Miniprotein binders against b1l550. Designs and how they scored, part 237

Target 1, 279 residues: b1l550
Amino acid sequence: MRLPEELLERARDIHSEAPSHRIKLDRVGSFGLKVPVEFKGFLLLAEADVWVSLPEGRRGVDLSRQVEAIYELSNPPKDPFSLCREAAISLLEKLNYADSSGVSIRFDAPLQDGESLKYYGVEISSIASDEIINKIRVEILGMTACPCTAELIRAYKSSEIAATHTQRSLGILEVSTKAEHPDPDKLASIIERAMSSPLRTYTKRPDEGGLVIRSLSNARLAEDVVREMIHLFLEEFGHLPEDTHILAAVRSMESVHMHDIYAERSFSLDEIRKEISSH
Short names: E, the ipSAE of ESMFold2; O, the ipSAE of OpenDDE; V2, 0.75 times the mean of E and O plus 0.25 times the DockQ between their complexes.

## First folded at step 17 (miniprotein)

Design xc4 (at its last look DockQ between E and O 0.84; V2 from the best seeds 0.78)
Fold by OpenDDE base, look of step 17:
Structure xc4 (fold): chain B 279 residues (1-279), chain A 99 residues (1-99)
Amino acid sequence: as target 1 above (279 residues)
Amino acid sequence: SEEEVERLADEFRELAERLGFDEIEVTREGNRFTVEAERNGVRIRITVEVNGKEIRITVEIEKDGRRIRFMYVITDPEKLEKYLEEIERIIKMFLEERR
């Protein structure tokens, strides 16, 4: 049932009223929107969250304007990075009572693996106030081989390549910067290169054997993987602003334990450069 | 190169002109330049620094006592045009909404 438009003239604007309690809210918005994006020639349906701050003197946010802001910018579909940045700014301009805005866009990014596709998880965010901060989180699965078990087996039976347990590990890179969002494919590549081996969607028998051998020959602790991710990140993204913040993490789904192993380092580019230069 | 800085300065001047800004001032200092312009109470300041293959663009927009700053660090020349178009769209958002 569509209400008569005449009722709108009689209805008070509830959102513009003073609240019963004068308290500022940090984020008010719509979560779980679906927006089309174009990414590397793929048209994807991404999940999006949009929000703004609410001043203490205003009862509610005009949520319809938030939804309009992102959908106006998403037609025609564009890259999710530009969409995120532009939408965050548009929200702040359209909702002039807000002192801050934010947009988050999530999807599985396709990654070419021969004739097949792999994927990684990506979350792109932009937060706008007096400055814009861009965040990107990339998550990709790889394989790790345990060097400790390998060493034990080597000590027991002399072999050039020692057998060891292998497990699936999730690598995470989260970058927060005043620059534009860094290239997610490069971030995913850093994570894969830091692990014992990448995962493959499709393997023939010879390729599968080779993948396992590669993993065994490149056995790494979760700690080793994190350190390698940081090292590779500095090589690729050392040009970013010095106040750029990074989280590098690995969650190893251990095959011999009931629990996961987790390792992380949070740092700024300036901080980590000083640390490395001191050695 | 000095030629690249000059070309970029001209491009950003033209961008401001195309957007209908008045009182466009371009200040150059070595590998850095700043474009300042105003239209209908919207003020823009674009600072560009060229370091080898790296182009750093900082955009500041001021309207109704609010200021927004955002930045690009471009290492791939193919991305330059994309970000120029984005900057243009963003500035237009401030120019079109008459409060």
Scores: ipSAE 0.775, ipTM 0.914, lowest interface PAE 0.6, mean pLDDT 92
Fold by ESMFold2, look of step 17:
Structure xc4 (fold): chain B 279 residues (1-279), chain A 99 residues (1-99)
Amino acid sequence: as target 1 above (279 residues)
Amino acid sequence: SEEEVERLADEFRELAERLGFDEIEVTREGNRFTVEAERNGVRIRITVEVNGKEIRITVEIEKDGRRIRFMYVITDPEKLEKYLEEIERIIKMFLEERR
C-alpha cells in the first residue's frame, strides 16, 4: 500500500532537524546492499556498504539518497573498482552536509586455472573527503610445504622418502593508497608466487604428482612467504605514492597441528625502502 | 618525450571541451602540464606529470566551497583511456544540479 504523497507537506522532516544531543557521527549508512558488477567479462553479484559522516547539527542521514547513488552508478553494471571510487565521490557530492563518505564492495574474483576457473576474495573501499583513499584486500589460498620437516627427513640416514607436511595457507595483501586500486589479479599472483605452490581446481594424476614434487622443492616457512610477498609487491607496485600502506600476511592451516600459524607485516612504501636500503 | 606530453595535453583539453568548459587554460613546464577550467561554479584543476612510462594524474574539483582531490599513477598505457573516462564521469557529477 502506498501512502498519499500529500502527507509530506504535514510531516516533519526528521532527518534535517537538530538532534537532542549534538554529537558528530563518523559512519552512518546502508550496509549489505547487493549490486551487480562486471569483472573481466563476468557479471557478478557483489555486496556493498555505503556511508557518510553526519555533522553534529543534523539528526539523520537520508538513507534513500545513499542507496540511490550507488544503484544509479551500477546500472548498467560496470567495473567494481570504478564503481567504488565513483560512488564514494558521488555520495560526498550529493550529501553536501557530510564531510566524508565511504563505499566498500566485496566479491569473489574469477581467475583462470588451466581449462577451469578458481576464485579469490576481493574487498575494496574508497573513503572520500578532501582526498580519496582507496583500499583493496585480496585473499587467496595456496599450498605451503614445511622446510624444517623436509630437512629432518632428508637428514634421516635410512630415509629414501622426500617428504614433508603440506597444507593450505591463506595469503593476504591489503593495500591503502591515494592512487587507484591496484590490480587484484596482480596481488593474487604475488601471493601465489610467494607460496610453495598454487592450488588447482583439479588435476589429472601425473600433473598432480608433478605439482606436489615441485612444492616439496619449494618449501617455505610462513615467515618466508610474507617476506617474499613484500619483495614481489615492491617489484610490481613500487611506483605507488610513498605513503601507501601495505599489510602482508599468511595464515597457514598446518596439517600436523591443531592450530594455525600466522605471520604478518605492515609498512608504508617509504618505511620499507628505508629499511631495505640500510642493509 | 616532448611529443608524448603535448599529445596528452591535447587529450585533456579535449576532455574539458567535451564537458562544456569554455575557458580552458593549459600551462606546461617540461614533462608536466596543468589544465584549469571553470563552469557553472565548478572549478577543475588536472595536473599531469610524465616520468618515462609512468603518468601521474591529479584531479582537483571544487564546488560550493568543497574541494576533492584524487590521483592515478598509470604505468600501463592501455589503462589511460579507462581512467580518462572515469575522470570525465566524476567531473560530470559536479556539473549536474543537486536534487
Scores: ipSAE 0.754, ipTM 0.910, lowest interface PAE 1.2, mean pLDDT 89
ESMFold2 (binder alone), look of step 17: mean pLDDT 82; pTM 0.836

Design xc5 (at its last look DockQ between E and O 0.92; V2 from the best seeds 0.79)
Fold by OpenDDE base, look of step 17:
Structure xc5 (fold): chain B 279 residues (1-279), chain A 99 residues (1-99)
Amino acid sequence: as target 1 above (279 residues)
Amino acid sequence: SEEELERLADEFRELAERLGYDEIKVEREGNRFTVTAERNGVRIRITVEVNGKEIRITVEIEKDGRRIRFMYVITDPEKLEKYLEEIERIIKMFLEYRE
């Protein structure tokens, strides 16, 4: 049943009323929306959050208008980066009482793996105020081999390739920049290249053997992986603004421990360049 | 290159024209130019800087006392058209939206 529209004319606009407590809110919006996006030729259903700030003198946000804003831009489906940026800006325009807005879009990104697909997690965000800040978080699993155990085994039995334990490790790159979102595939590639080896969706016997041998031959601590990620990032994305902020992290699901090993570095491009140049 | 900068300047001028802006001002300074225009209280300032193969585009839009700034750093020429279209759509939203 739809209420008669004439009733709307008589009803108070609750959202525009003064609140009982005059307090500004940072984020008010709809979380867990599903929106279609086009990504690398795939049509994907992504999860989206949209929000705006609420001034102290306004009771509530026009939530329906927020939802309309993102869906209008989602038809036809477009790339999630443009959608994110445009939607954030649209929210500020349509909800003019807000001094800031934000959009976050999450999905599993397909990544070619031979004749099959693997994936990485991606969260694309844009926060708009006087400036727009674009944020992207990429998470991808890889494999690490422990160099410490390898060294112990080498010392015990002289071998060119020492056996060691291997584990899955989650690599994370989070980039916040005033430029457009960096290419998530490139970020994922950096993470994979920083680890001992990538993971595969499927392996034939020869491929599996090769993968393991590669990992053993490229044994790395979690700390090594993070440092390598940073190094590779600087090579690929050194053109970004100097105030670009990066989080590089690894969570290693250690196979010989009940707990995970974690390493991270947060930095701006300016800071890390100065640090490296000082050595 | 000089030729590239001129082409870009023309492209952004045309963008403003398509959006119905008149009295478009283009100012050049070295490897950068700035396009400024105003229509119906929507003021735009687009600054483009070319450094080798890198094109940096900064867009500022002012409407009703609010200013929004956003930026693109383009290294792939194929992305230029995409971002031009995006910029055009964004400015158009400001021009067309009335509560």
Scores: ipSAE 0.777, ipTM 0.918, lowest interface PAE 0.6, mean pLDDT 92
Fold by ESMFold2, look of step 17:
Structure xc5 (fold): chain B 279 residues (1-279), chain A 99 residues (1-99)
Amino acid sequence: as target 1 above (279 residues)
Amino acid sequence: SEEELERLADEFRELAERLGYDEIKVEREGNRFTVTAERNGVRIRITVEVNGKEIRITVEIEKDGRRIRFMYVITDPEKLEKYLEEIERIIKMFLEYRE
């Protein structure tokens, strides 16, 4: 049933009223929206959050307007990074009472793995006010081989045995910048190259052996993985604005322990350059 | 190069022209140029700096006292067209009548 449109003449505009308690809100919006995106030729169903700030003198936000805005931009489906940046700016322009707006988009990114696909996690956001801040978080699994155990086994058998425990490790790169979102595939590549070996969706026995041998020849502590991620990041993205902020982290699911090992470092580009140049 | 910089400046002038701007100023200083224009109360300032293969683009849009600034640092020239189209779509949002 559709109500008569003439009722709008008599109805109060609830959203534009002042609230009983005049308190500014930082984020008011719609969370968990399903939006179509196009990524590397794939049509994906992503999850999005949209919001704006709400001044202390305004009772409510026009939620239907902000949902409509992102859906208009998502049809036809397009690149999720462009969608994220454009939607954040569109929200701020269309909801003129807001001081800031934000959009987050989450999806699993496909990555070619031989004849198959594997996936890694991507979450992007854009926060718009006087400027736009773009953030991307990439999470991807790799394989690590413990150098401490490898050394103990070598000492026991005088290099007769090449062995150590191997495990899945989750690598994380999170970048916050004024420039456009970094390419997620490049971030994923940095994480995988910092590991002892990449993970595969499946392998045949000779290829599986090769991956294990590769990981043994490239044994790394969780701390080493984080340091290598930072080194590789600076090679690829050292051109970004100096106030760009990065978090590099790894969580290693140590196969011989009851617990995980975690290492992380956060920094700005100008901070890390000063640190490296002082040594 | 000089020819590359002039071609890029022409692209941004044409972008502004497609959006209906008619009083477009292009000012150049060495490896940098700035495009400024105003239409219907929407002012734009696009600053482009070319350093070797790196192209840095800063866009400022001002309407009704509100200003927004965003940027691109392009190291892959194949991405330039994509970002020019995005910039055009964003500026167009501000030029459309809002109710």
Scores: ipSAE 0.717, ipTM 0.898, lowest interface PAE 1.2, mean pLDDT 88
ESMFold2 (binder alone), look of step 17: mean pLDDT 82; pTM 0.826

Design xc6 (at its last look DockQ between E and O 0.88; V2 from the best seeds 0.79)
Fold by ESMFold2, look of step 17:
Structure xc6 (fold): chain B 279 residues (1-279), chain A 99 residues (1-99)
Amino acid sequence: as target 1 above (279 residues)
Amino acid sequence: SEEELERLADEFLELAERLGYDEIEVTWEGNRFTVEAERNGVRIRITVEVNGKEIRITVEIEKDGRRIRFMYVITDPEKLEKYLEEIERIIKMFLEYRE
C-alpha cells in the first residue's frame, strides 16, 4: 500500500531533527548491499557497505540518498576500485552534514590458472574526509613446506628421502594508502611467490609432482614467508607514499598440528626502509 | 621529460575545459605543474609531478567550505587515461546545479 502524498507532506522530517541525546555517531549506514562490478572482463556480484558520520545535532541519516550514491555509480557495472573511491566521495558530497564517509566492497577475484581459473579474496575500502584513505586486503592460498622437518628427515639414519610435511597456507597483504588502491593481482602474486609453491585448481599428475617438488625445494618458515612478502612488496610498491601502511601475514594450516601457525608484521614504508637500511 | 610534462598539462587543461572551467591558471615549477580553476563555487587544484616514469597527481576540490584531497601515483602510463576519466567524473559530482 502506498500512502497518499498529501498525508506524507504533513509528516515531520524525523531525520533532520535534533536527537534527544546529542552524541556524534561514527558510522551510520547500509551494510550487505549487493552491487554488480566488472573486474578484468568478468561481471561479479560484490557485497558492499556504505556509511557516513552523523553529527551530534542531527537525528538520522537520509538512507535513500546514501544507497543512491553507490547504486547510481554501479549502473552500468564498472571497475570495483573506481566504484569504491567515487562512491565514498559521492556520499560525502550528497550527505553534506557528514564529516566523513566510507565504502567497503568485497568480492572474489578471478586469476588465470593455466587453462582454468582460481579465485582469491579481495576487500577494498575508501574513507573520505578532508583526505581520502584507500585500503585493500588480499587473501590467497598457497603451499608451504616445513624446513625443520625436512632437515630432520635428511639427517635421520643418513636418509636419502627428500621429504617434509606440506600444508595449505593463507597469505594476507593489507595496504592502506593515500594513493589509489594497489593492483590486487600484483599483491596476490607477491603472496604466492613468497610461498613454497602455488596452489592450482587442477593439474595433471606430472604437473602435480612438479608442484610438490617445488615446495620441497623451497621449504620456508612462516616467519620467512612474511619476510619474503615484505621484500617483494617493497620491490613492487616502494613508490607509494611513505606513510602507506602494510600488514603482511601468513596463517599456516599445519598438517601435523592441531592448530594453525601465524606470523605477521605491520609497518609503514618509511619505518621498514629505515629498519632494513640499519643492517 | 619536458615534452611529457607539457603533454600532461594539455591533458589536464582539456579536462578542465570539458568540465566548463574557463579561467584556468597553470603554474610550472621544474618537474611539476599546478592547474587551478573555479566554476560555480567549485574550486579545483590539480598538482602533477613527474619523477622518471612515476606520475603523481594530487587533486583538491573545494565547495562550500569543504575541501577534499585525493591522489594517484601512476607507474603504468596506460592507466593515465582511466584515472583522468575518474578525476573528471569526481569533479563533475561537485558541479551540480545549486538553486
Scores: ipSAE 0.723, ipTM 0.897, lowest interface PAE 1.2, mean pLDDT 86
Fold by OpenDDE base, look of step 17:
Structure xc6 (fold): chain B 279 residues (1-279), chain A 99 residues (1-99)
Amino acid sequence: as target 1 above (279 residues)
Amino acid sequence: SEEELERLADEFLELAERLGYDEIEVTWEGNRFTVEAERNGVRIRITVEVNGKEIRITVEIEKDGRRIRFMYVITDPEKLEKYLEEIERIIKMFLEYRE
């Protein structure tokens, strides 16, 4: 049943009323929307959050207008980066009482793995005010081999390639920049290359053996992985603005411990360059 | 190159023209140019800087006392067209939207 439109003329606009308490809110919006996006030739259903700030003199946000804004831009489906940026801007335009807006889009990104696919997690965000800041978070699983155990076994058996325990490790790169979102595939590649070996969706016997041997030959601490991620990031994305902020992290699901090993570094491009140049 | 910068300037000039801007000012400063125009209370300022293979585009839009600034750093020429289209859509949104 749809209410008669004439009733709308008589009804108070609750959202535009003064609130009982004049307090600004930072974020008001709709979380958990589903929006179609096109990514590398795939049509994906992504989860999206949209929000705006609410001034102290306004009771509520026009939530329907927020939803309309992102869906209008989602038809036809487009790349999630453009969608994110355009939607954030659109929100500010359509909800002119807001001094800031934000959009976040999350999905599993397909990644080619031979004749099959693997994936990484990606969250794309844009926050708009006087300036637009674009944020991307990439998470991908890889494999690490422990160099400490390897060294112990080497000392014991005098083998060239020492056996060691291996574990799954989650690598994380989060980049916040005034530039457009960096390429998530490149970020995922950096993470994989920083680890002992990538994971595979499927392995044939020769491939599996090779994968393990590679990991053993490239044993790395979680700390090593983070440092390598940073190094590779600087090589690939050194052209980004100096105030670009990066979080590089690894969570290693240790196979010999009941707990995870975690390492991270947060930095700006300017800061890390100064640090490296000082050595 | 100077030729590349000129081509870029032409692209952005054409973009502004397509959007209905008729009073367009272009200023040059070395490897950088700025396109400024105003239409129906929507003022745009687009600054483009070329450093080798890198193209940095900064877009500022002013409407109703609000200013929004966003930036692109392009190293792949194939992305240029995509971002030009995006910029055009964004500006068009400001020009067309009326509450």
Scores: ipSAE 0.787, ipTM 0.920, lowest interface PAE 0.6, mean pLDDT 92
ESMFold2 (binder alone), look of step 17: mean pLDDT 82; pTM 0.830

Design xc7 (at its last look DockQ between E and O 0.87; V2 from the best seeds 0.79)
Fold by OpenDDE base, look of step 17:
Structure xc7 (fold): chain B 279 residues (1-279), chain A 99 residues (1-99)
Amino acid sequence: as target 1 above (279 residues)
Amino acid sequence: SEEELERLADEFRELAERLGYDEIEVTREGNRFTVEAERNGVRIRITVEVNGKEIRITVEIEKDGRRIRFMYVITDPEKFEKYLEEIERIIKMFLEYRE
């Protein structure tokens, strides 16, 4: 049932009233929206969050206008990066009482794996104020083999390829930059290359054996993986602004322990370059 | 290259023209140029710097006492047109939106 429009004209604008307590809010918005995006030829339904800041003198945010802003830009569906940036800017323009806005878009990104598909998780964000900061978080699973156990087994029984425990590990790259969002496929590739081996959606028996052997021959600590991720990142994305911030992390779901192993490094491009050059 | 800078300058000038800007100023300094224009209280400043194969675009938009700045660092030439179109859409939003 749609209320008569005449009733709406008589209603007080509650959102524009003064609040009982004059306190600024950092983020007010709609979370868990579903928006269509086009990504690498796929039409995907992504989850989206939209928000703006609220000044101390305003009781509430025009939430309907926020929702309208992102959906206007999502039809026809476009790439999630452009959508994110444009929507963040649009929010600031349409909600002029806000000094900041933000958009976050999340989905599983398809990644070609032979004749099948695997995927990685991606969250694309843009925060707008006087400047726009673009953030991307990529998460992809891989495989790690433990070099410590391998060394122990080698010492016990001489073998060219030492047996060791293997486990799934989640690699994470989060990049915040004043430039446009970096290529998520490249980020996913960096994570996979930093691990002992990638995961496969479909494996034939010979391929499975090869994958395990590859992991064993490229045994890496979680710490090794993070360092390798950073190294590879610098090679691919060294052109980004120096104030670009990166989080590189690995969560290893250890097969011999009940707990996970976690390693991370947070850094700016200028900071890490100085660190590497000093050695 | 010098030729590339000139081409890029022309493209951004044309962008401003399509958006209805009449007074467009283009300033060149070395490997960088700046396009400045104002229309109906919406001022734009676009700075483009070329370093080898890298194109850095900085866009500033000023309206009603507010300023917004955003940047692109393009290493893939195929993405240039996409971002140019995006910039155009963004500026257009500021020009068209009226409370």
Scores: ipSAE 0.789, ipTM 0.922, lowest interface PAE 0.6, mean pLDDT 92
Fold by ESMFold2, look of step 17:
Structure xc7 (fold): chain B 279 residues (1-279), chain A 99 residues (1-99)
Amino acid sequence: as target 1 above (279 residues)
Amino acid sequence: SEEELERLADEFRELAERLGYDEIEVTREGNRFTVEAERNGVRIRITVEVNGKEIRITVEIEKDGRRIRFMYVITDPEKFEKYLEEIERIIKMFLEYRE
C-alpha cells in the first residue's frame, strides 16, 4: 500500500527538527547494504556501509538519500574503488548539513590460481570532508615454514633430513592515503611473496610436494614475513604521499601449538624512511 | 617533457569544456600546470605535476563555500583515462546538484 502523497504537505519533517539534546554525532548511516560491483570482469555482490556526520542542531539524517546515493552510482555495476570514492563525495554533496561522509565496501577478490581461482579479502573505505582519505585492507593466506625447527633437525645426527613444521599464515596489509586506493592485487602479491609459499585451491601429489619443498627452501619467522612485506611495499608504493599510513601484520596458525602467533608494524612513509636511513 | 605537459593540459582543458566551462585559465610553471574555471558557482582547480613517469593530479572543487580536495598519483599510464573519467563524473555531480 502506498500512502497518499498529500500527507507530505501536512506531516512534520522530523529529520529537520532540533533534537531535545543538542549533541553532534560522528557517524549516522546505513550499514550492511548489498551492492553489485565489477572487479576484473567479475560481477560480485559486495557489502557496503554509508554514513555522514550529523550536526548538533539537526535531529535526523535523510537516510533514503544516503542509500539512493550509493545505489544510483552502482547501476550499472562498476569498479568498487571508483564507486567508493565517488559515493563518499556524493554523500557530502547530497547531505550538505554534514561536515563529513564515509563509505566502506567489502568483497572477496578473485585471483588466478593456475587453471582455477582462489580469493583474498578486500575492504576499502573513503572518508570525505575538506579532503578525501582512502583506505584499503587486504588479507590473504599463505604458507610459512619454521626456520628454527628446520635448523634443529639439520643439526640432528642425520643432516640429510630437511624438515620443519609448516602452517597457514594470514597476511595483512592496510594502507591509508590521500591518493587513490592502491591496487589490491599488488598488495596481495606482496603478502604472498613475503611468505614461504603460496596456498593453492587444489594440488595433486607432485605439485603438493613442490609447494612443501619451496616452503622449506624459503623458511621464515612471522617477524621476517612482516619485515619482508614492508620492504616489498616500499619498493612498489614508495611514491605515495609522505603521510600515507601502513599496517603490516601476520597471524600464524602454528601447527605445533594450540594457539596462534601475531606480529605487526604500523608506520607512515616518512617515519619508516627515517628509521631505515638511520641504520 | 614539454610536449607531454602540453598534451596533458589539452586533455584537462577539453574535460572542462565538456562540462560546460567557457572561461578556462591554464597556467604553467616548470613541470606543472593548473587548470582553473568557474561555472554556476562551481569553481574547479586541477593541478597536474609530471615527474618522470609519475603524474600527480590534485583536484579542488568549491561550491557554496565548501571545498573538497582529492588526488591521484599515477605511475601506470593505462590508468590515466580511467581517472580522467572519474574526475569528470565527480565534477559533474556538483554541477548537476547545483542545477
Scores: ipSAE 0.735, ipTM 0.903, lowest interface PAE 1.2, mean pLDDT 89
ESMFold2 (binder alone), look of step 17: mean pLDDT 82; pTM 0.831

Design xc8 (at its last look DockQ between E and O 0.86; V2 from the best seeds 0.78)
Fold by OpenDDE base, look of step 17:
Formats: C-alpha cells, sequence, structure tokens
Structure xc8 (fold): chain B 279 residues (1-279), chain A 99 residues (1-99)
C-alpha cells in the first residue's frame, strides 16, 4: 500500500528540522545493504555501508537519497573499487549539508586454486571530504609451522625434516592511501607468500603431503610472517604515496594452545623506509 | 617521454572538451602538466605527472566553495582508460547536480 503522494506533501520534513541538541554526528547512514559488483569476471553480491556526517543544525539525514546514490551507480554492476570511490563522492555532492561521506563494500573474493576456487575476505572503503582516502583490508588464511618446536625435535631426533605443530593463520593487510585502492589479489599473494604455506581447497594425497612438507621446510613464527609481509609489501607497493598507512597483522590459531597468537605492525611508508635504511 | 606527456595532455584536454568546458588552459612543467578549466561554477584542475612507467593523476574539483581532491597512481597502462572514464563520470556528476 502506497500512501497517497498528496499526504507526503503535507508532512513536515523532520530531517531538516533543528535538533533538540545541537550536536554534530560523524556518521549517519545505512548499513548492511546488498549491492551487485563485478570482480574478475564474477558477479558478486556484496555487503555495503553508506554514511555521511550530519551538521549540528540538522535533525536527520536523507537516508533514502543515500541508498539511491549507491544503487544508481550499481546498475549495471561495476568493479567494487570504482563503485566505492564514485559512491562516496556522489553522497557528498547529493547531501550537500555533509562535510564528509563514506562507503564500505565487503565480499569474499574468488581466487583460482587449480581446478577449484579458494577465497579471501576483502573490505573496500572510501572516505570523502576535502580529500578522498581509499582503504582496503584483505584477509586470507594460510598455514604456519612452528620453528621452535621443530628445533626441539631436531635436537632430540636428528632428522632433516623435523616434525612440528602446524596451524591455520589469518593474515591481514590493511592499506589506507590517497591513491586508488591497491590490487587485492597482490595483497592476498603477499600474505600467502609470507606464510609457511598456502591453504588449498582441494588436495589429492600427494599434494597434501607436499603442502605439509613445504610448511615444515619453511617454519615461521607469527612475527616472521608479519615481517615478511611488510618486506614483500614494500617490494610490490613502494610506489604508493609516502603518507600511505599500512597495518600488517597475523592471527595464528595455535594448535597446541587454547588461545591465538597475534602480531601486528602499523606504519606509514615514510616511517618504515626510514627504519629499514637506518639498519 | 615527451611524446607520452603530450598524448596524455591531449587526452585530458579532450576530456574537458567532452564535458563542455570552453576555456581550457594547459600548463606544462618538466614531467608534469596541469589542465585547468571552469564551467558553470565547476572548476577543475587535473595534474598529471609521469615518472618512468608511473602516471600520477591528481584531480581537484571546486564547486560552491567546496573543494575535493583525489588521486590515482597508475603503473598498469591497461587501467588508464578505466580511470579516465571514472574521472569523466565524477566531473559530470558535479556538472549535472543542481543545487
Amino acid sequence: as target 1 above (279 residues)
Amino acid sequence: SEEELERLADEFRELAERLGYDEIEVTREGNRFTVEAERNGVRIRITVEVNGKEIRITVEIEKDGRRIRFMYVITDPEKFEKYLEEIERIIRMFLEERR
């Protein structure tokens, strides 16, 4: 049942009224929207959040206009990076009372694994004000093997390949830049290469054995993984602006403990270059 | 290369022309050029810098006393056309939105 349009014309615009308390809000918007995106030839249904700031003199945000802004840009489906940037700008232009806007888009990105697919988690964000800041967060699971236990076992039994405990580890790269969003496949590759071995969706017996042997032969602490991620990131993305901010992190789901091991480093490109050059 | 800068300058000039800008100023300085134009109170400034295989594009749009700046750092030539189209769509959004 649609209310008669005539009734809408008589209704007060509650959103434009003065609030009872003159307080600015940082973010007001719609969270958990579903929007189609095109990614590497796949049509995906992504989750999206859209928001703007609200000035102290305005009671509410035109939420319908926010939703309209992102869906207009989503048809036909486009890449999530362009959608994110364009939608953030569109929100700021359409809602002219806002001094800032933001869009976040989340989905599982497909990654080819032989004849099957694996995936990584991705969150793409853009925040618009006087400048646009683009943020991307990539999360992918890998495998780590503990070098400490391996060394203990080697000391006890002389073997070329020491047995050790292995576990799933979540690698995280979060990049915030004034440039466009960096390539998420490259970020995922950096994380996988920094771990003892990648995970596989499907393995035959010989492949499974080889994967474990590779992990054992490349045993790494969570700390080692983070340092390797940073090193590989600098090699691939050293061309980004110097004020680009990075979070590199690993959460290891330890197989011998009831808790996880976590390691991280937050840095700017300028900061980390100075640190490395000083050694 | 000098030839590449000239080609890029022409592409951004043509972009401004397609958007209906009549007074387009192109200024070149070394490995950088700037395209400036104004139409219906929407001022654009596009700065392009070429460093080897890297193309850095900075876009500034000014309308009604507000300024927005955004940037691309292109290392893959295949992405250039995509970002050019995106820039065009963004500027068009400001030109079409009537306050």
Scores: ipSAE 0.777, ipTM 0.916, lowest interface PAE 0.6, mean pLDDT 92
Fold by ESMFold2, look of step 17:
Structure xc8 (fold): chain B 279 residues (1-279), chain A 99 residues (1-99)
Amino acid sequence: as target 1 above (279 residues)
Amino acid sequence: SEEELERLADEFRELAERLGYDEIEVTREGNRFTVEAERNGVRIRITVEVNGKEIRITVEIEKDGRRIRFMYVITDPEKFEKYLEEIERIIRMFLEERR
C-alpha cells in the first residue's frame, strides 16, 4: 500500500515541532543497518549505526533521511572507511539542526592465509562536529607460548626438552585520531607480529610443527605482547597527531588455567614518547 | 622539494576547478601551501604541508556559518589519489542543493 502524496500537505510535521520537555539528546538514529561495502575486492555486508544530536527545541529527527543518506553513499559499494567518514560529514551537512553526527561500521576483514582465508574483527566510527574524530578497533587471534613454563621444562632435562603450554590470545588495538583511520591490515599485522605465532586456518603436520617451534622461539608473556604491540605501533604510526589515543590489550585464554590473563595500556602519542624518553 | 610542492599545488588547484570554483587563491610558505576559494556560499581552505615522504592535508569547509575541519596524514603515496578523490566528494556534498 502507498498513501497519496497529497496527505503530506495536510499532516502536521511532528518532527519539527517543539517537544513538551525541552531536553537535548546526544544520539538519535538508526542502529543495526545492513550496508554493502567493498574491502580488498570482497563485497561484504557490514552492520552500521548512524545518529545525530537533537537540539532541545526539536521534537524529532528525520530518521528516514539519515538512513537514505548512508544508503545513497553505499551505492555503488565502496571501502568502509571512506563510507564511514563521508557518511558522518553528510549527516551533519544534511541535518543542519544537529551539532554533531556519528557513524559506526562493523565487519569481519578477510586475510589471505596461504591457500585459504582467515579473518579479524574491525569496528570503525567517525564522530563529526566542528572537526572529525576517527576511531578504529581491530581484534585478531594469535598464539602465545608461556616463557615461564618453557624455562622450567628446560631446566628439568638440561635443555633436551623444548615445551610449554600454548594458547589462543586475543590482541586488541584501538586508535582514536583526528587523521584518517589507520589501515586495519597494518594494525592486525602489528598484533600478530607481537604474538608468539600467528594462527592458521589449517596446516599439514610439517607446517604445524614449524608453527609450534616458532612459538617456542618467541615465547612471550601477555605483558610482553602488549609492550611489543606498542613498540611496533609507534614505528608504523608515530606520524599521527600527538593527541591520538591508543589502547593496546591482550586477553590470553591460558590453556592450563580455568581463567584468562589480561593486560592493557592506554596512552596518547605525546604521553608515551615522554615516558620512553625518560629512560 | 620545490618541484614536488609545485606539482601538489597544481593538483589541488585542479581539484577546486573540477568542483566549479574560480578565483582560486594559492599561497605558498616554505614547505606548505594553502588553497582558498568560495563558490555559492561554500568556502574551502585546504592546507598542505610536505615533510619528506609525509603529506599532511587539512581541509576546512564553511557553509551557512557552520565550519567543519578534517585532516589526513599520508605516508603511503599510493593512497594519495584515493584521499584526494574523497576530499573532492566531501566538498561536493556542500556544493549540492539540499533536497
Scores: ipSAE 0.736, ipTM 0.908, lowest interface PAE 1.3, mean pLDDT 89
ESMFold2 (binder alone), look of step 17: mean pLDDT 83; pTM 0.847

